# Designs tried in a protein design chat: VHH binders against f4i9g2. Part 40

Target 1, 368 residues: f4i9g2
Amino acid sequence: RSEKSEERRFDQKMSAHGAGIKTSSSAVPFASPKSRFLSKQEKFYPRCTPRLTGPQSRDTPPKRDTGIANEKDWGIDLLNENVNEAGTNEDGSSWFRESGHDLGDNGYRCRWSRMGGRSHDGSSEWTETWWEKSDWTGYKELGVEKSGKNSEGDSWWETWQEVLHQDEWSNLARIERSAQKQAKSGTENAGWYEKWWEKYDAKGWTEKGAHKYGRLNEQSWWEKWGEHYDGRGSVLKWTDKWAETELGTKWGDKWEEKFFSGIGSRQGETWHVSPNSDRWSRTWGEEHFGNGKVHKYGKSTTGESWDIVVDEETYYEAEPHYGWADVVGDSTQLLSIQPRERPPGVYPNLEFGPSPPPEPDLPPDQPQ
Below, E stands for the ipSAE of ESMFold2; O stands for the ipSAE of OpenDDE; V2 stands for 0.75 times the mean of E and O plus 0.25 times the DockQ between their complexes.

## First folded at step 21 (VHH; framework vhh_3k1k_2)

Design x3 (at its last look DockQ between E and O 0.05; V2 from the best seeds 0.00; counts 0 for: pae O 11.3 > 2, placed apart)
Fold by ESMFold2, look of step 21:
Structure x3 (fold): chain B 368 residues (1-368), chain A 124 residues (1-124)
Amino acid sequence: as target 1 above (368 residues)
Amino acid sequence: QVQLVESGGALVQPGGSLRLSCAASGFTFSSYAMRWYRQAPGKEREWVAAISSSGGSTSYYDSVKGRFTISRDDARNTVYLQMNSLKPEDTAVYYCAAPHRPWGYDKTTYFDYWGQGTQVTVSS
């Protein structure tokens, strides 16, 4: 490189440690997917339109988000009555709406609503399904599935779920959310995929993570991250990001931290591999002893190294910013789901063979 | 089935030129990057050159830069390696490869398709 600009871009990448990495518009950053392939509108639309009026067209890809939406962000509103209707708009496009209930064993009930549309020439189409599930074990679930294709050939798929259940052995309540989204271009080798999960229990256990992937301009990138709080002061967080070109250039960074009561460690690596497998790498670490001293060390394949002890206060996220109390407060629709009524005479734990199954250690009177 | 068939290898004198071809079938050629590798007797296979799926980007191992040129013809499903100013150290079996990189997060399905190779010998 004869010009200073490429050195600055390389230096920017080497300075990154983990979450919150900022990219420069002129640097050699990690590749990002397009935010939208064919966006037309960003205002709120009704998700479940009135009867005798066709639903709003949903022939555009979903927007990338930085995390899992909560139930309020979706606005799930299942129809109170069964419907099965369809129509044709003045522009020749068609639509349908339907709803129903599915019943199963152990008090299982799924209330659902499904809608969709298709352009006159069939070049675009979309579907959306919402559901509400419950059974007699205390399980409750809300969910959404959406998919579509537009006239440019772009396609997309999205799911979201929020689940309440009890741990089989501890009987501790848990709320779990998960989501997947993807969009692919119909005309370019481009697209993105994002998957998230969040898990919470009543004693403060929290687990969150994401897997992300994208492809654009002959580059692919991956991102993983995770957070784990055990509810007793233990914290583990990590991020692993990397990218590669079709020609074989690869680069990335990763880091992790683990802490308890102000004592713990951080460590990470920034790396680059050329197409002929020549590798540059810079590693670093910090040991925090809980006494105002921090051991910082690191080295690189180009001969850099350091090994020092500094006076520094230890800072880390000791508690999740969003935990059990928050998710319970944001899950009122999920928690309000009413299970099926039990028929008279239906009992748990039917006797089998010469000995009865043991009763649960829980109180015997537990209607759902 | 995917097939890659190299051709054009020959015996040449130092300073000479050759053009290698690799004909591809069994996949959508325009959606794959293509690479050339070589392996001398008793040595590990080494990368030589690569060209992106669009043909807009190329890269070369340092010892061949300026002497070798990779190109592609999507109408003929063929990738080429033009080798000029050949040296005895270029003597090897040359292989083309097509990296299979299916769309998606999971890289466990990544692998390369390989040809059988074509012999290039540079000696007086």
Scores: ipSAE 0.584, ipTM 0.864, lowest interface PAE 1.5, mean pLDDT 79
Fold by OpenDDE, look of step 21:
Structure x3 (fold): chain B 368 residues (1-368), chain A 124 residues (1-124)
Amino acid sequence: as target 1 above (368 residues)
Amino acid sequence: QVQLVESGGALVQPGGSLRLSCAASGFTFSSYAMRWYRQAPGKEREWVAAISSSGGSTSYYDSVKGRFTISRDDARNTVYLQMNSLKPEDTAVYYCAAPHRPWGYDKTTYFDYWGQGTQVTVSS
């Protein structure tokens, strides 16, 4: 149905006349008072405000599984001058700070700063050390060490290092990052240790890994993992994690992944061992053919088994999420380390001493 | 000694429901966030759900959102996973996990306290 129209046009014109009243308001020039801003040159006397309060640090252990923090997050505080200072705060706590330079052959220079403190009763202590090293070979190192003890009896130690060096074989620049951390409880039979490392070169080769150990009363655990990127598309990743109880129960999970150009394999095992030595295990594997087909197979000790080919897209990370460009970007302080000026005509004796063999994984000292 | 004991796993038809339980002992249960994981054959262990120590916050893996509900009973030291509208892809061993303390949080699932797991099979 229809309904209607209506138009209404309303026109109205009204013209009202613009009477131009010229009011000549004589702007009396308000004389801007020349505020004599007497620039009190506040002589910024660098109030060497004796930071009467000594440096403060954390009073708790670091968190687990934090990886390798960037240099910017370590609070690097290298002193430019040789300092040897100590004091006592009003609360009876003590502090110290010291710095120095070590010089060596081939233009070796180590600049370091250390600070620390102790509570009035000695129940809490902390120390932080920073260093930068360089020589004429292009070697640079930036490092931090932190340790502490709190009133609860907890103790911790952590170190972080970044190293720039040239690979002897490839003449490629390499950056290596590492961290070691440990903590012990003062109240429980508990502690943990973590070792982290990352290695990067300009060709895209990347190695990452970690070893982690821990104990909490009746339970202990281990974690190991590694990642390898060859810079050409080959990837290897693996993990091995397990735990055990004092009662003899053990369980774990491990897997490995290898890929190149869409072809690769995955395999893994989940296992459990009871105190009576009964073992349950499930193993599995995947073969990726690069054609959208994946062979999946596996078995368990309980009689499970499978062997199938499925249509599945292969997904893997061909490149590290954090690579050479990233580490270079995050290593600004490392890279800014200035070597000593090499005297004219003096060439570094490139006796690259053998890279110290990777320190054998010292088994955690069995508590005597 | 910390112990986690999962139960409630069963064979169910697609669209069915299960309620998993994890009985915890040997630690202050109410102080810990609890998590459920699952591991299917040939797959990595994956996170399924988490509940805060207070029970006020829950989180779920995307594939289980709206279907699964994690809850806890601190008086019974038990965490639950209500699973509704089960699918064949939910077939896995389900594990309960609690983080280690007093050493803060653990980013890896393998350093958590784990139970033996309970098998959930969804099949017609």
Scores: ipSAE 0.000, ipTM 0.187, lowest interface PAE 11.3, mean pLDDT 78
ESMFold2 (binder alone), look of step 21: mean pLDDT 80; pTM 0.812

Design x4 (at its last look DockQ between E and O 0.21; V2 from the best seeds 0.00; counts 0 for: pae E 3.7 > 2, placed apart)
Fold by OpenDDE, look of step 21:
Structure x4 (fold): chain B 368 residues (1-368), chain A 122 residues (1-122)
Amino acid sequence: as target 1 above (368 residues)
Amino acid sequence: QVQLVESGGALVQPGGSLRLSCAASGFTFSSYAMRWYRQAPGKEREWVAAISSSGGSTVYEDSVKGRFTISRDDARNTVYLQMNSLKPEDTAVYYCAAPHRPWGYRYSFDYWGQGTQVTVSS
């Protein structure tokens, strides 16, 4: 049924009568008193007030997933002189500041500064350490270590390093950046650890990766990923993320992609494991032929399967978003480290220290 | 040394009830999720129930849901399995398990007790 109803029009016109009252009020010119700005040259006595205020402590743990920060953001404060100072603030907190210069063989020099403090009750502590290292081989290192504990019982540690070295095999300059961070809650069964690394060479070879671990009460999680660029257009990227509960539930997602000159493959798996060990998984793959065709295939434990060829353009990043030029630009302090002057006729003993053994490839998870 | 000692296993009639206990020692019990497993003759060991470290979460195998209750007493370092409405199919050696680590690892091993025999028979 149809019902219609109604229009209502309401018009009303009301009349804006404009009464024009002219009132002329004569603005008496208030005589601006000539404020005699007696320029008291306050003799800025540089109050060398010893900034007895010890460096302010971070009261909170670092944030997660921050990656490798730029060196400019680490607040590097290297002292030029050897200092060994300590004091107590008015609030009863204590602070210390120390610096040193270590010398070694082959022109090795390490400049370091360390600062720290403790609250009056000892509930909060912090330490920050900076260092610069160099030798006659061209090795340079810039690093920071920060640690702290707050009154809530949270504790944290973080380190950042930048290293310039010449690759022993290629004689290419390399810059390596790394960061490690961890924090623990004082109130919860919670903590996390992150390791980040970046490696660059002048030919465009780039390696990036991260390992992340965390726990929050009954849950734990892992995240691993890596990126490899060979500088010639070959790219490898992979991720592996999973989480577990204390009760035995597990779930994860992983994928890998490999590309070169528009040809490549992508593969992945999503999986879930129940406390009773029942496993669900979905695996998928893509083959990119470089001709605008992609073979897509996959299957699941629940009986899903597909195998198709589709017309799809292949998209991948052939070059790192952040590469050699970028890292060089962001490593100004590292690069500014001055090695000791090498005496005439003295050559560094190139004792090629044993390359740190490649971190043992974690055995591929044998699929149980 | 980590020790798990199961007790409370008995012969019971179908429809009966039984309470199993597992006394734990050698680790910080309150920090670990605890699990019960069972192994029937000629069968593989199967998961039965789990309780979180906090005791706030419990999970059960489908076959025991609504009949079995897992609980813990951290003050006594003991995990319990209350078994009600017992069936002949519940006949097994029951094992208490603690993870090797206080949090789940992809390749975590469990500590096991010696087990306690539960027999459900008319």
Scores: ipSAE 0.038, ipTM 0.569, lowest interface PAE 2.7, mean pLDDT 81
Fold by ESMFold2, look of step 21:
Structure x4 (fold): chain B 368 residues (1-368), chain A 122 residues (1-122)
Amino acid sequence: as target 1 above (368 residues)
Amino acid sequence: QVQLVESGGALVQPGGSLRLSCAASGFTFSSYAMRWYRQAPGKEREWVAAISSSGGSTVYEDSVKGRFTISRDDARNTVYLQMNSLKPEDTAVYYCAAPHRPWGYRYSFDYWGQGTQVTVSS
C-alpha cells in the first residue's frame, strides 16, 4: 500500500523520458538476492549446562536469507526447576540463567528459560530466551528470542516461533511458524531485517512469505513475496522487490501468477525511476486457457507493445512441496506441550482460538 | 529541529555564474545525501542535482549537466551549487533538500529549505 503511494508519486514525473523509444538503463545488481538455502548453521552447542557453570556464549549474529529453522535446529530444552543463578567465569565474563513459569487466566501457562552473558569489559553481550506456552483453548507455542552485541558495534536480534491453534474461521487445526531476524553493522547506515512465515491447516491451506529490507553502502532494498495454496487447487504466487540509491535512482520488479486446473494468468512489471522522477516501465501478461494456447501481451512507457497468441504448454506448481503432514512431523515438541490441569469445577472461557501475534512494526530508525 | 537555509540567490546576466549555499542543522549532515531543486514561475518543482552522503557520487538533470556542480563541506554542514553559464531558463527559486527514510518504512520524504531566488536576465 505504501509502495503504491510512492510509485504513484514518482509516476507523475515519468513523462520526460517516455519518448516512444525503449531505452533501458544498465541493470543494477539487486542488493537483496533471494535465498537458495534454508539451513541454519550446522554446529550446535548445548544450551543446558550443569548448575553453577555458566552457559555457552551465544554472541554470533544471524545470517541473511536463512528462512525459518526447525525445532531441532534450536534444541530447546527448558529447565525442570525454577532457577535464578549468576556468576563470573575465570576469564572475567559474567553470566546468568533463570527459569520459571507464568500463569494466567483460562489455563494459560508459559514455561520459560532465560540466559545470558557479558564479557569482562562489557563490549560483548548476549541473551537467549526459550519458552513453551499453552492454554485451555488448545493453543500451544514454542519460541526463542536471542540478541546480542559485539566489540565492533554490531548488534542483532532474532525470534523464532511455532504455534498450534484452531483457526477462527475454519475451526481446523493450524500450525504456523515464523522468524524475525535483524542485524546492524557498527555503522549507522548498514543493516538488514527479515520476517518469514509459514502457515498450514489440516485440509491443505498453505501460506508462506517473507518481508525483508536493508541498507548497504548507498543502496537500500525492500522485498516481499508470498505463496498461497487453498488446498483445493488454487495457487497464487507473487513477488515485489525494489531497491534505491541515496541519489534517487529506484528500480524494481514484481510479478504474480494465479492458476486453477491448468487455467490462469501471470503478469508483471519491471520499472526504473531516475532521480528526476522520470519513470520507465515495461508490463507483461500471460493468459493460459488450458487448451494449449497462451495469450501473451505487454507494453512499455517507451511505446513498445505486443499482443499475440502462441502454442505453449502450461506449467505451474499446483501443490506445495512442504505441507501439513510435513509440518506435523517436524513439530513434535510443539505438539507434546501439556496444558495445565483443570481444577474441579473450572469451565473454559467462551473464546475463539488464539490469533498469531501481529506483525510488529519496526520503529523508524533515526538517520545517524 | 531540522533546518535548511539557502543563500546566494541573485540577479545575474546570461552567461554569468552564481554559487548557492545551503546551511543545514538539526541532523547528522554527513549521514545524508543532499539535493537541489528549483521551481520556475508557473511550473512544478523539479529536481536539479544530488550528492551522496559520502560526497563520492553526484548526479545532475540533463539541462544543467556540465554547467552546474554540486558539492558539500561536512565540516560546515553545507551543500553548494555552483552554477556557471547561466541561461534565462535557469530562473527559479532554488531549494535544497535532504531525503529522509525512517528505518523500516517503505516511503521517504525530503526536509526542505525556504528557497533562494535566482534570476537570469539581460
Scores: ipSAE 0.329, ipTM 0.764, lowest interface PAE 3.7, mean pLDDT 79
ESMFold2 (binder alone), look of step 21: mean pLDDT 81; pTM 0.824

Design x5 (at its last look DockQ between E and O 0.33; V2 from the best seeds 0.00; counts 0 for: pae E 6.2 > 2)
Fold by ESMFold2, look of step 21:
Structure x5 (fold): chain B 368 residues (1-368), chain A 124 residues (1-124)
Amino acid sequence: as target 1 above (368 residues)
Amino acid sequence: QVQLVESGGALVQPGGSLRLSCAASGFTFSSYAMRWYRQAPGKEREWVAAISSSGGSTVYEDSVKGRFTISRDDARNTVYLQMNSLKPEDTAVYYCAKPHRPWGYDRTTYFDYWGQGTQVTVSS
C-alpha cells in the first residue's frame, strides 16, 4: 500500500543508510553481520507504574540505533533531580542520586544530575549523568552519559549530546547532535560501537553521518556513510560498508553521488575477496550533464563492461528531508536553557568546579 | 615473538596420507584463525586451508576440498593438516601461518606470519 510515502515524515527512529540506492545493473544487497548480546528484558512499564524511592536498576546493555535520538526520547528533567541521596533496596542493591552545578569563565554554567546503582555483591553496577550547559557566547548543550556492567560480564557506555552554537564571526546559529554507543558481551566474542552525528545551520547547511563497527565471533563489519547539503543546491552522499571473517573472506559495497543543478555523478563498487586473495569486483558510474544525456559505464573482473550514453532525466534529492526547521522544532528543551545571570558591575574570576570530562575516542574492542 | 614450527612432511606414494603439525608460540593461540599455505618449486605460494579461532569453521582451496582437513588443538597450541588421497600435484613446501590481526580496517596493512615450512613430496 502507501507505507513508503507516509513513513518518510516520521522522524523519531529512522535508518541512516544514505537512502535507497536503485540501479538497473549493480543492485547487490549488502547486509552487515548482526551482533548479539544477552539481554534480560525488552518490556517497558507504563508511565503510571509506581516508582521506587531509588532509581531503577540498569543491568541491560543498550540496543543498536537505527537513527540518532532527539531530546524527547531521553526525557531529561534536571529540576526534579537536584538532590544528594543514597540508599539500599529490599534486594540488597545500593543506589545514589546527586545533583549540582559548576561555574566557569565567560558565564559558563553546567547544571547536572548523576545517579547510579550497584548490586549487593558488586557484580553489576551502572551510572548515568545528565546535564545542561550554557555560557554567554550563546552556547547551549544538553547531554546524557550512561555506563554499566552486569553479572554476566557485559559492559557498555553511551553518550548523547545536542549543542547550540553561535558562530563567532557571523553569529550564525547552528544545532548539532551526536551520539556514541558501545557494548561488549561477557559471554561471546562480541561487541559493537556506533557514532552518529547531525549538524544544521540556519542557512540550510546540513551534514549527517555515522560510523559503525562490530564483531560477533568470527565475523566483523564496518559501516560508514555521510551526506552533506550546502543549502544552495549542492549535495554529496556516500556509503562504504564492508565485512570480513577470520578466515579471510571480505566483502562490501560502496557508492557516492555529488550533484548541483542537475549536473553531477554517481559511482560505486561491489566487491568480494576470497581467502586465497582472489578478488571479484563490479564498478559502475553515471555522469549527468544537465542536458538530458547521461553517460553510464561499468566493468567487472568477470569481463562484463559497458560504456554508453542514454537519454534520461536526472533525479536526486536536492534538499534534506530533515533540516533546520525540523531540528529547531525538535530541540525546544535545548533552546529553553537559561544562561547564567551576569553579575552587576565587575566580572569575577569564575574558575569553579571541575573541567568537563573529555569525550572518549576509543572503540569497544581491540584484539590481543 | 611469534614462532610457528611445521613438521610431519615426508615422501609418500600417490593415494597416500600424511598429517602435518604446526606448533605455535609467542601469541594467544586461541584468539587467532590459522591457515596453511604451500609453495611448489618455481611457483608462488598458494593458500590451502584456514580454520577459525574457535575451530568451528573451516574453508579449503578447491583442489584439496574433500581430501584435506584442517583442525586445531588449543590445549597444545597446535594446528594440523590431515592430507588424504595425495597426488603428485600436492608436492610442495607446506607453511602454517597466522594473520597479523584477527580483523582490521580496510586500509590496514595485512601480513601473515609464516613458519619455516615442511616438505611434502608425492612420487611413485
Scores: ipSAE 0.110, ipTM 0.638, lowest interface PAE 6.2, mean pLDDT 76
Fold by OpenDDE, look of step 21:
Structure x5 (fold): chain B 368 residues (1-368), chain A 124 residues (1-124)
Amino acid sequence: as target 1 above (368 residues)
Amino acid sequence: QVQLVESGGALVQPGGSLRLSCAASGFTFSSYAMRWYRQAPGKEREWVAAISSSGGSTVYEDSVKGRFTISRDDARNTVYLQMNSLKPEDTAVYYCAKPHRPWGYDRTTYFDYWGQGTQVTVSS
């Protein structure tokens, strides 16, 4: 059914009458009194207002899984002069700052600054240390250490380092970056530790890795991974992650990837262990032939198995996303470190002591 | 020195109940998950039950599920095994074990600290 309805037009015209009221009001020129601004040159004695507020640091632990931050993000504050100062704030908190220079053989110089503070009740503390090192061999180091404790009982420590050195074997410049971080809860049986490292050389060799440990009450976890690039197209990547409970349940996942020129392999394992030591595991592998064919195989402890060749394109990263050019670009402060002037005729004693073997990853000292 | 002293083992009839105790000393008891093992004559030592350091979680061997209860008293540094509905196959020397590591345990028995054990015999 149809219905139509209607119209309504309403027009209304209302009229614009323009009344022109002329009002002439004679703006009396208020004579702006020439206020003689006697420019009292207040001798701005730069009142070195002692920034009565000592340096403030973080009151919370660092975040996990943040990797290695760039040097610009560490808030490096190296003092140019030797300073040894301390004070107490109005709130009863205390602060200190100190700086110095250490000199050594072969033109070794270490410039360092340290700052810290403590709350009035001593419940919170923080310390930050920065340093620059150099010698006549071309060695440069930039580093930061930060630590703290808050009123909740949480404690943390973190360090960051960048090192420029010449490789003893290749005479190639290398930049190494590293970070170590740890935090402990004051209220829970919880803590974590992370170690990160990156190594770069001008030929494109790159090594990256991390070791992570953590505990939360009844659970502990581990994470390890590494990446290796040889600069010629060879790539190795691997991960190993696992967790365990206090009651003996364990589970994990690991994989490895190796590639060169489109040919390579992947393999991995997922596993679970029950408190009674029953183990479930699934292993898998891939062989990439570089011709668009991939051999995939695997098995499990529950009887699963497969073995197939499939047409699949091989994808892998032959080069690191972040390489030599990038790290050089991000290491401006490191590179700006000036060595001491070498006296004429004096040559550095190249006693390159053996690089201390990487300290075995000592499990973090469980607090006795 | 770590010491674990088991007690409460006895001769009981099938269907009976028994409560084992393990008194611990020489370590921070509250930091360790505790476990019970048993060894029957001519058999290998087998895991029976475990309790987390917090006491919030427990796990049991399948053969004892629903019959045995592990518990702990941190104030007394003692772990318990309540055994109900006992069967002849439960006859064994029962051992209390401390893991080598706090807040976890190695499954390898050679890293654990063990008591002298207590004899449980279920017989008609």
Scores: ipSAE 0.034, ipTM 0.512, lowest interface PAE 3.0, mean pLDDT 81
ESMFold2 (binder alone), look of step 21: mean pLDDT 82; pTM 0.842

